# Ledger of designs, part 58: miniprotein binders against q53ft3

Target 1, 195 residues: q53ft3
Amino acid sequence: MFGCLVAGRLVQTAAQQVAEDKFVFDLPDYESINHVVVFMLGTIPFPEGMGGSVYFSYPDSNGMPVWQLLGFVTNGKPSAIFKISGLKSGEGSQHPFGAMNIVRTPSVAQIGISVELLDSMAQQTPVGNAAVSSVDSFTQFTQKMLDNFYNFASSFAVSQAQMTPSPSEMFIPANVVLKWYENFQRRLAQNPLFW

## First folded at step 7 (miniprotein)

Design n22
Fold by ESMFold2-Fast, scan of step 7:
Formats: structure tokens, sequence, C-alpha cells
Structure n22 (fold): chain B 195 residues (1-195), chain A 83 residues (1-83)
């Protein structure tokens, strides 16, 4: 249903469904992540009156998840870019003790998508500046993301004659990826904030 | 309690049907997905009735929410099949 992209990393298109209305992507080594893109694949739209609330979760000092609302995706706005660098625990934090030599273990953050009624989503307030960067930086990052995803997906394109039988595999027709790319590029050129 | 155990079994059965319905929908098997979403909705509604009897308003709310979601997906698929 959903996809998740971090600049410089492989796109994720297989969210873990943890409940009827909840989907999760894992973000390993999240301290190095500045921006995350969440988008709908186009295979299943939201039913009328529904959308998705997008959350970011990182482990607290006690290892407990801390969820932050980043924004939303809907049929009308099926993709969104989020800046998460300002939400990271310990990022740029300075203490009276100065530079303490503390051994840090790698941690995994998560992107969560909660399917909700649009009325419920309207009552929610996303955290500060997470949902939108400046128009210039937003457009630049979006173009890089768009190119990365298209190039990655295209690298796996094969003709029907070249396909081997694989009943457990799912495939997306190249034409669907191309239509998404072309429509997105056109929309971005008309209005950089259409999503 | 026996009522709580029956509630949990109904919720688990409905959840499996819901997950399978989404998988089939993504795969393009809309007719079978529609059937399973409708069946999931029925089981969630039965679970909701048990939650009322067990005086558990949070479980009732959760069951009703998932019943509504299953119904909305079913309505979506039905419209797609009608064109």
Amino acid sequence: as target 1 above (195 residues)
Amino acid sequence: SPIQEEFEKLMEEARELFFEALRLYEKGDKEEALRLFRKAAELYLKAAELAIKNNDPESYKRAIRYAEFAQKYAELIQRELEK
C-alpha cells in the first residue's frame, strides 16, 4: 500500500502490517537520516473519507518508543516529504559535563502509518517544521528522490518473455512506474507543494 | 473469562480475514477480497456484542472501528467492480 524512501538508501515498498489500520517501516541507523518520503503505491487507494497519519518513532533513553506526528497522506496528496533531523534524541544536545565518552549502540527508528478517518486527522497537529522544508530545498530533494526511485525501479525492468516462474514474487508493471513518474513530474512543475 | 476468550478468538479470526483481504486486493483478486472484507466485518460486529456484555467499552470501540474499516474497503471494492 505504501512506500518509504530515504535519500541515498534503497526504497522500501513492503511495510509491516502490525494491525488492521497500522503499517510500519524500520529505519536502521536513523541518526544519519535527515529526510524521509512516504508515498502511496497506487495499488490500493484509501476508501472514501479515510487517509493516513504519518508518525516517526525513536527509542527514548529507556528504550521506550516516542511517537511524533509528522503529517498526512491522502488520495488527494498521496506523497509527503518530512524532515526528521530536528526530532532525533541527543542531536546537538550539550550538557554541563561536556563531551562524555559514552558507548552508543545502534538503534532503529520507525515510520508508522495509521489509517484514520479524515475527520479525526483534521483534529491533529503535526510537530513544528517536520512536514515542509523551504520550497527550494523541498523541490531539490523531491527531484533527487524521484530520480532515485525511478532509476532503482527501472533497473529491474524485464520483458514478459524474460521472466522466470516465481509464484511467491510480486511484480509491478513498468508502465505503472512510468505513469507515476510522469504524473508526479508534471504536478511538481505546476505546483511544488501539491503534496 | 469465557466471554473474553470468545471475544479474542473472534477478533483474531476477523484480523486474519482482514489481512488476507488486503493481500488479495493488492494482488487484484477483488471479488474474493470483497467476500473476505464482508466476512471480517461480521466477525468484528459479533466481537463488539461480546464486548458490550463484558462491559469493556475500549474493546467495543476497537471492534466497531475495524468493522467500519472492513465495510469501507468492501464498499470501495464493490464500486470498482461496478465501474
Scores: ipSAE 0.705, ipTM 0.908, lowest interface PAE 1.1, mean pLDDT 77

Design n23
Fold by ESMFold2-Fast, scan of step 7:
Formats: structure tokens, C-alpha cells, sequence
Structure n23 (fold): chain B 195 residues (1-195), chain A 83 residues (1-83)
């Protein structure tokens, strides 16, 4: 359903599902991470009236996770970029994640996605400095991310032109990826901060 | 308590159906995913009834939330199959 991208690393497309409405990505070596992109794969949409709240967690000095709300993804805004470097000394926000729902590894941060009703999401306030505020930096990073994602998915789709059905593999339709990429580029060109 | 044990059993059965339904939906098996989301919703609603009888509002809210989500996914798939 979801993907997670850090500049200079392989894209993650296999989130760990920890509850009916909760998905987690592990971010090893999190001290070297400045920005994270969270996006929908286009495999399935959210049902009408639903979206995803995006959280970031790192272990504090006591090894306890500190969850902070970064922002949201929806069918209308299926990707978001967050600056996390400033959040490692912050206070936790109210969150739907419990410690027992998430497998925690020391020195590994996590991105959490909670599927929520849009009405509930509208009442929540993300941490003030998570969203990328520099238009130039946002545009440059987002273009690189889009190029990386599209090239990765397209190369996989070309390989799958020779495919026989595989019982355990997920496939992303090339047409859906192309439509998502074109729509996202169009929106980005019109308003670099549309998300 | 016996009611709490029944509640937890129903929630666990519904959760497994929900997980399987979502995986099937992502793989494109919409008809089977629809069937399982509907079945999961039924079990979550039964769990919600037990939570009411056990005067447990938090368990009730959780069961109703997941029932609603299962129903919304079922409605989405039903619309996709009709179009």
C-alpha cells in the first residue's frame, strides 16, 4: 500500500502491518537521515473519507519510542516529504501507536502510518517544523524522488513484460505508476507545496 | 472473564480475516477480498455487542472502528467490481 524513501537508499515498499489500521517502516542509521518521503504505491486507494496520518519515532535516551505526528497522505495528496533532523530532541505528540503494537530495534527509527477518518485527521496538528518549508529544496528533492521512484517502478515493469504469474509477488501496474507520476509532476509544477 | 475471552477471540478472528482481505485486494483478488472484509465486519460487530454487555466502552470503540473500516473497504471493492 505504502512506500518510504530516504535519499541515497533503496526505496522500501513492504511496510510491516502491525494492526488493521497501522503500518511501520524501519529506518536504520537514523542519525544520518534528514528527509523522508512517504507515498502511496497506487496499488489500492483509501476508501472514501479515509486517509493516512504519518508519524515518526526514534528511541530516546531511555530507549523509549517518542512518536511525533509529521503530516498526512490522502488519495488527493498521495505523497509527502518531511524533515526529521530537527525532531530528535522534541516532545512526543498524541499518537494511536502503542509500544506493544510495534517491534522496536535499538538505534532504529520508525515511520508509522495510521489509517484514519479524514474528519479525525483534520483535528490533528503536525509538529511545526516537520514539513519542508523551502520551496527550492522541496522542488529539487521531490523531482529527484519522483525520478527515482518512476525509474525503479518502470524498470521493474519492463522486466515483468517477460513474466509468468508468481504466487507470492506483488506487481505495480506500469500504467498506474505513469498516471501517478504525471499527475504529481503537474501538481508540483502548479504548486510546489500542494501537499 | 468469559465475555472478555469471547470478545478477544472474535477480535482476533476478525483481524486475521481483515489482514487476509487486504492482501487479496492488493493482489487483485477483489471478489474474495470483498467476501472476507464483509465477514470481518460481521465479527467486529459481534465483538462490539459483547463489549457493550461487558460495560467496556474502549473495546466497543475499537470494535466499531474496525467494523467501519472493513465496511468501507468492502464498499470500495463493490464499487470497483460494478464499474
Amino acid sequence: as target 1 above (195 residues)
Amino acid sequence: SPIQEEFEKLMEEARELFYEALELYEKGDKEEALRLFRKAAELYLKAAELAIKNNDPESYKKAIRYAEFAQKYAELIQRELEK
Scores: ipSAE 0.672, ipTM 0.899, lowest interface PAE 1.3, mean pLDDT 78

Design n24
Fold by ESMFold2-Fast, scan of step 7:
Structure n24 (fold): chain B 195 residues (1-195), chain A 83 residues (1-83)
Amino acid sequence: as target 1 above (195 residues)
Amino acid sequence: SPIQEEFRKLMKEARELFYEALELYEKGDKEEALRLFRKAAELYLKAAELAIKNNDPESYKRAIRYAEFAQKYAELIQRELEK
């Protein structure tokens, strides 16, 4: 359903499903990460009136997760870029992952996606500096992704199937990722703030 | 305890069907995904009834939420198949 991308790392297209409505991506060595892109693969849309709330968590000194709301992805805006470098010392926010008891290592953070009603999402306030709303910052990041597209589509797409920690191992058709990317570029060219 | 055990059994069975349905939908097997989402919804609704009888509003809310999600995915797939 979802993908997660960090510049200079393998794209993750197989989120760990931890509940019917909850998905997580692990971010090892998160202290070196400034930005994360979360996107829908296009294989499964949200049902009408639903979307995804995107959360970031890091382990506190006791290994307990501290969750913060970053923003949202929807059928109308299926991709979003978030700045996480400023959030590592922040206070935890209200979140739906409280009962998960998720095991963490000290250097591994997580991106969480909670499938929710759009009306419920509208009542929530993301951390103010998490969403990258600057056209310049988004364009710069997108150019870096584009510069490495050949490598990601050819070399990294093959490697992704082997690196996924899922016991059942998932295969995503390369054309699905390509179609999402082409659609993203087209929308970006028409309106840089479509996301 | 028997009501709680039956509730947990139904929720676990429904979850397994929900996960399988989502995986099938992602692979493009829409007809089978639709069948499993409908079956998952039925089991979540049965679990919700048990939660009411056991005076457990939190379990009821969770079961109803997942039943509604399964129903919404089923409706979405049904609409896609009718195109």
Scores: ipSAE 0.697, ipTM 0.901, lowest interface PAE 1.2, mean pLDDT 77

Design n25
Fold by ESMFold2-Fast, scan of step 7:
Structure n25 (fold): chain B 195 residues (1-195), chain A 83 residues (1-83)
Amino acid sequence: as target 1 above (195 residues)
Amino acid sequence: SPIQEEFEKLMEEARELFYEALELYEKGDKEEALRLFRKAAELYLKAAELAIKNNDPESYKRAIRYAEFAQKYARLIQRELEK
């Protein structure tokens, strides 16, 4: 249903389902993360009147998660970019000697997605300034998304010799996917807002 | 209590069906996903009835929420199959 992307890391497309309405992505070494992208895969849309509330958690001094609402994803807005660098459990983690003065905490944060009714979501206030509207951040996200889509689609490609007769199915040649990818990437480089 | 044990059993059975239905929907097996979401909804509704009998409003709300979600996914898939 959902995907999670961090620049320079493998995209995650298999969330851990922890309840009927709750999904979690682990973010190891989260102290090095500035931005996280959460998006819908397009395989399962939200039913009418529903959406997803996106949360970020980090371990407190006792190792327990502290959840913060970052924002939302919906069928009309199926992706969102969040800045989490200001939400980390300790600013001293980037200092050379910071770790020696910190009570033991896990280095793993989480992104949580809670499927909710849209009316319920409208009553909640996200943490200020977590959502990003930067053109540069959007361009980086889109390039990573294109790379991920092309790699994912290509992993399912089969040669003509390996095809079994299946008249009810339609196939798209891998070459067409590559041409679409190259054309989109070129246009994005010229104008990030070309859509 | 026997009522609470039956409630937990129904919720767990419904949860397993709900999870399987989402996996099938993700893979494009819409007809089977529809069938399992409908079965999950029935079990959640039965659990909700037991929660009422046991005067447990929190369990009732949780069971009804998941019944509604299963029904909404089922309606979505039904509409997709009708196209």
Scores: ipSAE 0.694, ipTM 0.908, lowest interface PAE 1.3, mean pLDDT 77

Design n26
Fold by ESMFold2-Fast, scan of step 7:
Structure n26 (fold): chain B 195 residues (1-195), chain A 83 residues (1-83)
Amino acid sequence: as target 1 above (195 residues)
Amino acid sequence: SPIQEEFEKLMEEARELFYEALELYEKGDKEEALRLFRKAAELYLKAAELAIKNNDPESYKRAIRYAEFAQKYALLIQRELEK
């Protein structure tokens, strides 16, 4: 039903279902994570009048999970980017996961998704710095990711004269990387979800 | 209590059907998923009746919530199959 993406990591598309209405993704090495993307896979839409509340959990100093409401995903807004770097020492928000009494992993953070009625979701308040606009936030995150990738890749560029002959090593022309980057930026500006 | 044990048995049976229905729906087996969501809803509603008899409003609310969710998923699939 759902997917979870962290820059530089393999996308997760198999959430652990822990109740009829509750799904969890594990985030190992969470202290290195600044942003997470939560999205619907498109295989199952929410039924009419339903959506998903997205929570973030990290272990506190005693190893107890602290849950915070990040925001929502719905059929009308099926993806959202959340900034979690500022939340790792924050207060927990009201959450439905406390009653589940599931086995915790104190060294791993989690994304939780609670399927809820839209009317119920309208009464909930996300933590203030998690998300602003899913489309705008996604565009900003993607631009930063593209910039970091291009800068990283370009740092390895060498001219043909500087290359040491090696049949075991693959090389990509810098101009091809630049063309891809420019094309991706142009497409992203026209439609953030073109891919 | 025996009523609480019967309630939990119905909730567990319904939950297993709900999980199977959702997995089938993700795999595109809509007809089978519809049947299982309908069956799960029946069992959640029976559990809700037991919760009322046992004067347990919290269990009643939980059972009714999941019955409603199973019914809403069933309706969604039914509409997809009618197209």
Scores: ipSAE 0.709, ipTM 0.912, lowest interface PAE 1.2, mean pLDDT 78

Design n27
Fold by ESMFold2-Fast, scan of step 7:
Order: sequence, then structure tokens, then C-alpha cells
Structure n27 (fold): chain B 195 residues (1-195), chain A 83 residues (1-83)
Amino acid sequence: as target 1 above (195 residues)
Amino acid sequence: SPIQEEFEKLMEEARELFYEAMELYEKGDKEEALRLFRKAAELYLKAAELAIKNNDPESYKRAIRYAEFAQKYAELIQRELEK
């Protein structure tokens, strides 16, 4: 139903369904995340009169989740970009482990999606400054998205001499990916809303 | 209590059908998804009746909410199939 994307990371398209109306994505190393995109895959639309409330959760100093409403996705607006940098946990949680010779793994944050009636959603107030409203900010995020995709795809590139024959696998030449990337960047620079 | 046990059984069975229906819908098996959403709605409604008899308004509200959701997904799929 849903997808979640963070610049510099692999896109997630398999949310964990935790209730009939609740879906969750895990966000490891969330302190490095500034923006999150939540979007509908197009496989299952919302029924008439329904939409999704998007929440962000991080662990507090006691490891308990703190949920905050970021905004909404609907059939009419099936994707949204959220700024979460201002919503991250405080620095105090790191001090005890910093004094010891231990590699600390930070707690995982989550994106939650609650399927709700549109009338119910209209009465809810998202936290301030979570939604990205500027075309400049959208363009910057889109550029980071493109960079992420290109870097991911190119990280799997091997020369033909290094390829192991596999009759069932299909391969895309790296230069085709590069051409797509360059064409997209050119079009984005001319008109950020060309798509 | 026997009523509470039957309520929990109905809610669990309905949830399993709801989850299966969502998975089938995601895969494009709309006819089977429609059948299971309708069946889930029936079980949620039956659970809601038991919650009323057991004077449990919170369980009633939860059962009715999920019945409504199952019905709305069923209506959506039915419209897609009639298109």
C-alpha cells in the first residue's frame, strides 16, 4: 500500500501491518535523517472518505516511543515530504556509552501510518514545520533522491569481464542508467515540476 | 466469560481474513479479496453484537470501526470490478 524513502537509503515498500488500520516502517540511525517521504504505491487506493495520518516516533531517554503527527496522505495527495530533523531525540541519551569503549547502536525510529476517516483527519493538528512546502526544498530533496538512486544502481556495476554467466538474470548497462539520470537532472533544472 | 471468549475468537478470525484480503488485493486478486473483506465485516459485526450484550462499549467501538473499514474496502473493490 505504502512506501517510505530517505535520501541516501534504500526505498522501503513493505510496511509492517500491526493492525487492520495501522502500518509501520522502521528507520534505523534516525539521527542522520532530515527528511522522509511517505507515498502510496498505487496498488491499493484509499476507500472513499478515507486517508492516512502519518506519524513519526522516536525513543525518549527511557526508550519509550514518542509519537508526533507529521501530516497526511490521501488519494488526491498520495505523497508528502516531511522534515523530521527538529523532532529528533536529545543529545543526553548518548553520554554514558560515550565514556566507555563500546560501539552503541541507536534505537530505531518509526514512521506510522494510520488509516482514518477524512473527517477525523481534518480535526487533527500536525506538529509545526514538519511539512515541506517550498519548491526549492522539494527540488533539493528530489536531487538527493536522484543521487541516491544513481549511487545505489552504480554500486552494483561490474565490468563484463567480471560478470558470472546467469541465464535467468537480466542486466542493465550502467551507461543507460547514467543517461536517464543526466536527462532527468537537465529537465528538473529547466522546470522542477516537469513530471 | 463465554461471551468474552466468543468475542475474542470472532475478532481474531476477522483480523486474519482482513489481513489475507489486504494481501490478495495488493497482488491484484480482487474477487477473492472482495469475498474475504465481506466475510471479515460479517464477523466484526457479530463481535460487535456480543460486545453490546457484554456491556463493553470500548470493544463495540473497535469492532464497529473494523467492520466499517472492511465494508469500505469491499465497496472500493466492487466498484473497481464493475468498471
Scores: ipSAE 0.692, ipTM 0.900, lowest interface PAE 1.2, mean pLDDT 76

Design n28
Fold by ESMFold2-Fast, scan of step 7:
Structure n28 (fold): chain B 195 residues (1-195), chain A 83 residues (1-83)
Amino acid sequence: as target 1 above (195 residues)
Amino acid sequence: SPIQEEFEKLLEEARELFYEALRLYEKGDKEEALRLFRKAAELYLKAAELAIKNNDPESYKRAIRYALFAQRYAELIQRELEK
């Protein structure tokens, strides 16, 4: 249903379903991540009146998840880019007493997607520092991401045709990737602020 | 309690059907996905009935939410099959 992309990493298209309405992607080594792209694969649209709320979670010093609302994906806006560098636990001010924790928390964060009614989503407020604020930098990143994703997915499809199939892997039909790329690029050209 | 045990059994069975329905929908098996979403909705509604009888409003809300979602996916697939 969903995909998650981090620059320099393999695209994830197999979210872990943890409830009927909840999907999770693991982000190992999250301290090195600045931006995350979340998108719909195009295989299943949301039913009318529904959409997805996108959350980011990192472990605190006790290993407990700290969830924050980043934004939304909908049929009308099926992909979004989020800046998570300002939300990482390691970016806080210097500890006042100079003390350091002896126990290190795991370096694995999560992207969570919760399927919600649009009316419910309208009442939620994303964190202010998660959305990409620069239109120019976002447009440049988005275009490069679209090119990278299309080329990467196309290369993967060719490779999979040559390799022994693995039942643990999810495969995206190449035409679905092409349709997503063309639709997103068309939307971007018509309205650079549609995201 | 017997009511709570039956509630959990129905909820678990409905969840398995819901997961399988999404998997089939994603693979393009829309007719079978539709059947399973409808069955899941039925079981979630039965679970909701047990939750209200057991005076458990939070479990009722959860079951009703999932019944609604299963029904909405079924309606979406039905419309796709009609086109």
Scores: ipSAE 0.698, ipTM 0.907, lowest interface PAE 1.2, mean pLDDT 76

Design n29
Fold by ESMFold2-Fast, scan of step 7:
Structure n29 (fold): chain B 195 residues (1-195), chain A 83 residues (1-83)
Amino acid sequence: as target 1 above (195 residues)
Amino acid sequence: SPIQEEFEKLREEARELFYEALELYEKGDKEEALRLFRKAAELYLKAAELAIKNNDPESYKRAIRYAEFAQKYAELIQRELEK
């Protein structure tokens, strides 16, 4: 249903479902994380009138979780970028994760998603500085993701002489991927909002 | 208590069906997902009846909430299948 993304790390697409309406992602080495992206995979939508409240949790000095509301994802706004640097020493928010009181290790934080009625979500107040408003931060993150994709795709390149016939498979020439990458990178540098 | 044990059994069975239904829906098996969401809703409603009988309003509210969630997912899938 959901994905969680940190610049320079592998994307997580397999949340742990801990209740009918609750999902968590582990964030190891969270002290090195400045931003997280939470998004819907597009595999299924929320039912009408529902959405997801997004929480961040870190262990306090006693190893107990401190939950803070970061914001929301909905069918109409299926992705959100949050700044978590500076929240790691804050006070907790009102949250629905009261029955879940365990973080695995001292350096592991969690992203929690609670599926809620939109009317209930509208009555909640996210922590004031979690929402990302900086175009530069988003541009840097996007460039890192482009690099990751290009490197991944290129690592599977084979010459035509090495290919075995497979009529049900589609192939894209490596040169087309390279040309797209260079063009996108150039345009992003000129105007981050070109797409 | 026997009523509390039966409540927990029905709630856990409903939860397992709910999880399986959601996974099937994500994989595109809409017909089977619909069947399991409907079954989960039925079991949550039975659990809610036991909670009322046992004078447990918090368990009742929780069971009703999850019955409603299962019903809303079933309604969504049914709508997708009718087009």
Scores: ipSAE 0.643, ipTM 0.879, lowest interface PAE 1.3, mean pLDDT 78

Design n3
Fold by ESMFold2-Fast, scan of step 7:
Structure n3 (fold): chain B 195 residues (1-195), chain A 83 residues (1-83)
Amino acid sequence: as target 1 above (195 residues)
Amino acid sequence: SPIQEEFEKLMEEARELFYEALELYEKGDKEEALRLFRKAAELYLKAAELAIKNNDPESYKRAIRYAKFAQKYAELIQRELEK
């Protein structure tokens, strides 16, 4: 349903589902991360009137998770770039992940996505400087990530005749990746701030 | 409590169906996904009835929330199949 990108790292497309409406990506060595991209894969849209609230969590000095609201993704705005390097330890926002028993390792941060009603999302305030709005940096970073992800994913493309069935592995059709890449690049070219 | 145990059993069964429906939808098996989302909604609604009988408003809210989510996904898939 969702994907998560960090510059210089392998893209994640298999979120850990921890509830019907909650998905998590692990971010190891998060202190070296400046920006995170969260996006919808395009395989499943949100139902009408729904969207996703995007949260960031890191362990505090006592190993307790501190969740902060970064922003949102919707069918109309299916991707977003967030700056996480400026976020403070010990400060959090009101969030739906507070009661979740999520297994984590010290030095590993998490991106959480909570599927919610759009009117409920409108009642929430993201942390002030998480969203990236610089057009030049935004466009350059995004184009680099699109190229990196597409090149990486396409390097694993095989025909069905070459595939060995493996129930423990998931596969994404190459046409889905290409469709996402082309659609995103087209939208970015029309309006760099569409997300 | 036997009512609480039955509630949790229904919620877990519904959750398994919800997860399977979402995976099927992601793979493009829309007809089977639709069937499972509808079944999940039915089980969440049964759990909600038990929460009312057990005077547990928080469990009721949670069951109704997931029932509505399952129904919304079913409606979305039904519209896609009608195109």
Scores: ipSAE 0.686, ipTM 0.902, lowest interface PAE 1.2, mean pLDDT 79

Design n30
Fold by ESMFold2-Fast, scan of step 7:
Structure n30 (fold): chain B 195 residues (1-195), chain A 83 residues (1-83)
Amino acid sequence: as target 1 above (195 residues)
Amino acid sequence: SPIQEEFEKLMEEARELFYEALELYEKGDREEALRLFRKAAELYLKAAELAIKNNDPESYKRAIRYAEFAQKYAELIQRELEK
């Protein structure tokens, strides 16, 4: 039903279902994560009057999860981007995962999705510094990520005269990286969700 | 208690059907998913009746919630099949 994306990592599309209405993604090495995207796969929609509340948890000093509400996904807003780097110091909020005995590995955070009635979701308040979830914010983030990747990759560009033969290494011409970057940026400008 | 054990058995049977129905729905097998969501709803409602008899309002609320969810998924699939 759901997917979870962290920049620089493989997308997760197989959430662990822990109850009829609850799904979890593991986020290993979460201290290196600044943003996470949660989205619906489009395979099935929510039933009428329902949506998903998105939570983030990290292990406290005793290894117990501390759950915080980040925001929501719905049929009308099926994706959201959240900033989690500022959320590692607080107290847990009241949440539907509190009754569950989920065993966690130390240093692994989790994204939790609770399927709820829209009326119930409207009464809940996300943590104030979680993130702005919008297409514009996602586009800005994606452009920044593209710029970072292009700059990093281009920093390794060398002329053929500077190359040393190595049968165990593969080389990508710098112009191929540039062509990919330009094509992706052009498509993103025309439709931010083409990916 | 015997009533609590029967309740838990019904809830577990319903949960297994609910999980299978959701997986079938995601794979595009709508007709079979619909059948299983309906069966799950029936079992959750039977569990709710036992919770009432056992004076357990929290178990009753949980069973009714999951019955409602199974019914809502069934209604969604029924609408998709009618298009």
Scores: ipSAE 0.673, ipTM 0.899, lowest interface PAE 1.4, mean pLDDT 78

Design n31
Fold by ESMFold2-Fast, scan of step 7:
Structure n31 (fold): chain B 195 residues (1-195), chain A 83 residues (1-83)
Amino acid sequence: as target 1 above (195 residues)
Amino acid sequence: SPIQEEFEKLMEEARRLFYEALELYEKGDKEEALRLFRKAAELYLKAAELAIKNNDPESYKRAIRYAEFAQKYAELIQRELEK
């Protein structure tokens, strides 16, 4: 039903279902993570009047889980971008996961999705330091990441005349990187969730 | 108690059917998913009746919540099949 994306990692599309209305993704090495994208796969929608509340949990200094509400996903806004880099010292929020026997690894953070009534979700406030965004914001964020990658890679480009023989290294022509960048931009413009 | 054990057995079987129905729905097997969501709803409602007899309002609320969810998924799939 759901997917979870962290820059530099393979996308996760197989959430662990821990209850009829609750899904969890594990985030190992979460201290290196700045942003997480949570999205609906498009395989099944929420039933009418329902949506998903998105929570983030990390182990505190005593190894106890601290759950915080990040935001929401709905049929009308099926993806959201969250900034988690500033949350590991925050206060916990009210959450629906505390009454469950959820199996957890103390050194791994988690994204939790709770399927709830939209009326119930409207009465809840996400933590103030978490960034929540629409699909349009996801497209803009992804474009900026692509621009950063292309600029970084192109900064190491050398001409054929400047190349020295080095049998232990592989070289990729700069125009191949440019073609990849242009192709990805085109595909992203047509469908921001094409992957 | 025996009534508590029966309640838990019904909730476990309903959950199994609910999970199976959701997986079938994701794979596009809508007709079978519909049947299983309807069966799960029946079992959750039966569990809710036992919770009432056992004077357990929290278990009753949980069983009713999941019965409602199963019914809402069944209604969604039924509408998709009619189009």
Scores: ipSAE 0.679, ipTM 0.894, lowest interface PAE 1.2, mean pLDDT 77

Design n32
Fold by ESMFold2-Fast, scan of step 7:
Parts: C-alpha cells; sequence; structure tokens
Structure n32 (fold): chain B 195 residues (1-195), chain A 83 residues (1-83)
C-alpha cells in the first residue's frame, strides 16, 4: 500500500502491518536521516472518506518509543516529504499506536501510518514544521538521489580494456547513464511532476 | 467474562480475514478480497452486537470502527469491479 524513501538508501515498499489500519517502516541509523518521503504505491487507493496519518517514532533515553504526528497522505496528495532532523528531543504527540508490541532496537526509528477517516484527520495537529512543501522539497530530494545514484554508478566505471568478458552480463556505457541523468535533471527542472 | 471472550474471538477472526483481504487486494484478486472484506464486516458487526448487549460502549465503538473500514474497502472494490 505504502512506500518509504530516504536519500541514499534502498526504497522500502513492504511495510510491517501491525493492525488492520496500522503500518510501520523501520529506519535504521536514523541519526543520519534528515528527510523521509512517504507515498502511496498506487496498488490500493484509500476508500472514499479515508486517508493516512503519518507518524515518526524514536526510542527515548529509557528505550521507550516517542511518537510524533508528521502529517498526512490522501488519494489527492499521495506523497509527502518530512524533515525529521531536530525532532529527536521532542515530546510525544497524541497517537493511535498505543502500547502495541512493535520490535525496537537502539538507533532504529520508525515511520508509522494510521489509516483514518478524513474527518478525524482534520482534527489533528502535526508537530511544528515537520511537513514541507511537496514540489520544491521533493525536487531537491530527488536531485540529491539522482546525484547519489550517478556518483555510485560512476565509481564502478572501467574502460573496455579492463572488462572481463562475460556473455551472461549486461553492460551499460557510462555515457548513457550520464545522458539519462542530464535528461532527467532537465525534465525535473521544467516540470517537477513529469514522472 | 464469557461474553468478553466471545467478543475477543470474533474480533480476532475478523482481523485475520481483514489482513487476508488486503493481501489479496494488493495481489489483484479483487473478487476474493471483496468476499473476505464482507465476511470480516459481518464478524465485526456480530462483535458490536455482543458489546452493546454487554453495555460496553467502548468495545462497541471499536468494533463498529473496523466494521465500517471493512465495508468501505468492500464498496471500493465493488466499484472497481463494475468498471
Amino acid sequence: as target 1 above (195 residues)
Amino acid sequence: SPIQEEFEKLMEEARELFYEALELYEKGDKEEALRLFRKAAELYLKAAELAIKNNDPESYKYAIRYAEFAQKYAELIQRELEK
């Protein structure tokens, strides 16, 4: 139903379902994370009148979870970017996860999604300034991901003379990757929602 | 109490059907998902009936919430199948 994305990391598309209406993603090494994107996969839309409340949780000094409301996703706004840097010392907000038995380890935070009625969501207040404008911030995040991918791929570039022949392996010339990257950057700058 | 135990059993059975229905829906088996969401709704409603007879308004609200969720997913799938 949902996906979770952090710059420089593998996208998560398999949330742990902990109740009929509650889903969780683990964020290991969360101290290094500044932004998280939460999005709907498009496989299952929300039923009419429903949406998702997005929460962030980290272990406090006693190892107990502290849940904070970040914002919302809906059929009309199926993705959102959140800044989580600076939230680790905040007081927990009202949340629907209660005393659920969710596995926790040191340095692992969680993103929680609670499926709720839109009327109930309208009564909730996200913690201060966690949500950011979707277009500009997502564009910057996407650009950083593209930069990271290109740099990673380029680090493995070798000349044809250095390649070990293997008929089962597919090779993509480095200049093709560069052309794709430049074209995507150009298109993203013209229309951040072209994909 | 025996009524509370029966309530919890119905809620657990409904939850398992709800989980299976969501998994089937994600896999694209809409007809079977619809059947299971409808079955889950029936069990949640039976649990709600027990709660109201037991004068337990909190358990009633809890069961009705998930009955409504199951019904809304069933309505969504039925509309998709009618296209």
Scores: ipSAE 0.589, ipTM 0.870, lowest interface PAE 1.8, mean pLDDT 78

Design n33
Fold by ESMFold2-Fast, scan of step 7:
Structure n33 (fold): chain B 195 residues (1-195), chain A 83 residues (1-83)
Amino acid sequence: as target 1 above (195 residues)
Amino acid sequence: SPIQEEFLKLMEEARELFYEALELYEKGDKEEALRLFRKAAELYLKAAELAIKNNDPFSYKRAIRYAEFAQKYAELIQRELEK
């Protein structure tokens, strides 16, 4: 359902589901992370009236998670960039993850996604300065995400001669991925906010 | 209590179906995902009835929330299948 990207790292597309409405990504070595991109994979949309609240947590001095609301993803805005550098202050936990007793190693932070009704999300206030509003910053991270996706997808490319029939597998030609990438870059160059 | 044991069993069974339904939906098996989301919703609603009988409003709200989510995903898939 969701993906998580840190510049310079492999994209994560396999969130751990910890409840019907809650998904978590681990962020090892989080002290080196400045920005995180959270996005919908496009495999399934949110049902009408629903969206996702994005949270960040890090372990406090006792190893307990401190959750902070970063922002939101919705069908209308399926990706968001967050600045997490400077959020490691020990501020209080945030609902709905505030009830979870997940203890992690001191070096690992988490991104949490809580699926919620849009009306509920509208009443919540993200922590200050987490959302990245700069068009240049957004363009740069979008380009990095696009490069990461293309590199990931192309790493699975095989020649027609190397393909073995597998009843449960589908294959997408590598040139289709390249065509999508080129089209996306062209559109991004013309209008960085083209969705 | 027996009512609390039955409630927990229904919630766990519903959760397993909900997780499987999401996985199937992501893989493109929409018809089976729809079936499982509908089944999960039925079990969450049954759990909600038990929570009311056990005078447990917190568990009732949780069960109703997950029933609503399962129903909304089922509605989404049903619309996709009708196209």
Scores: ipSAE 0.545, ipTM 0.870, lowest interface PAE 2.0, mean pLDDT 78

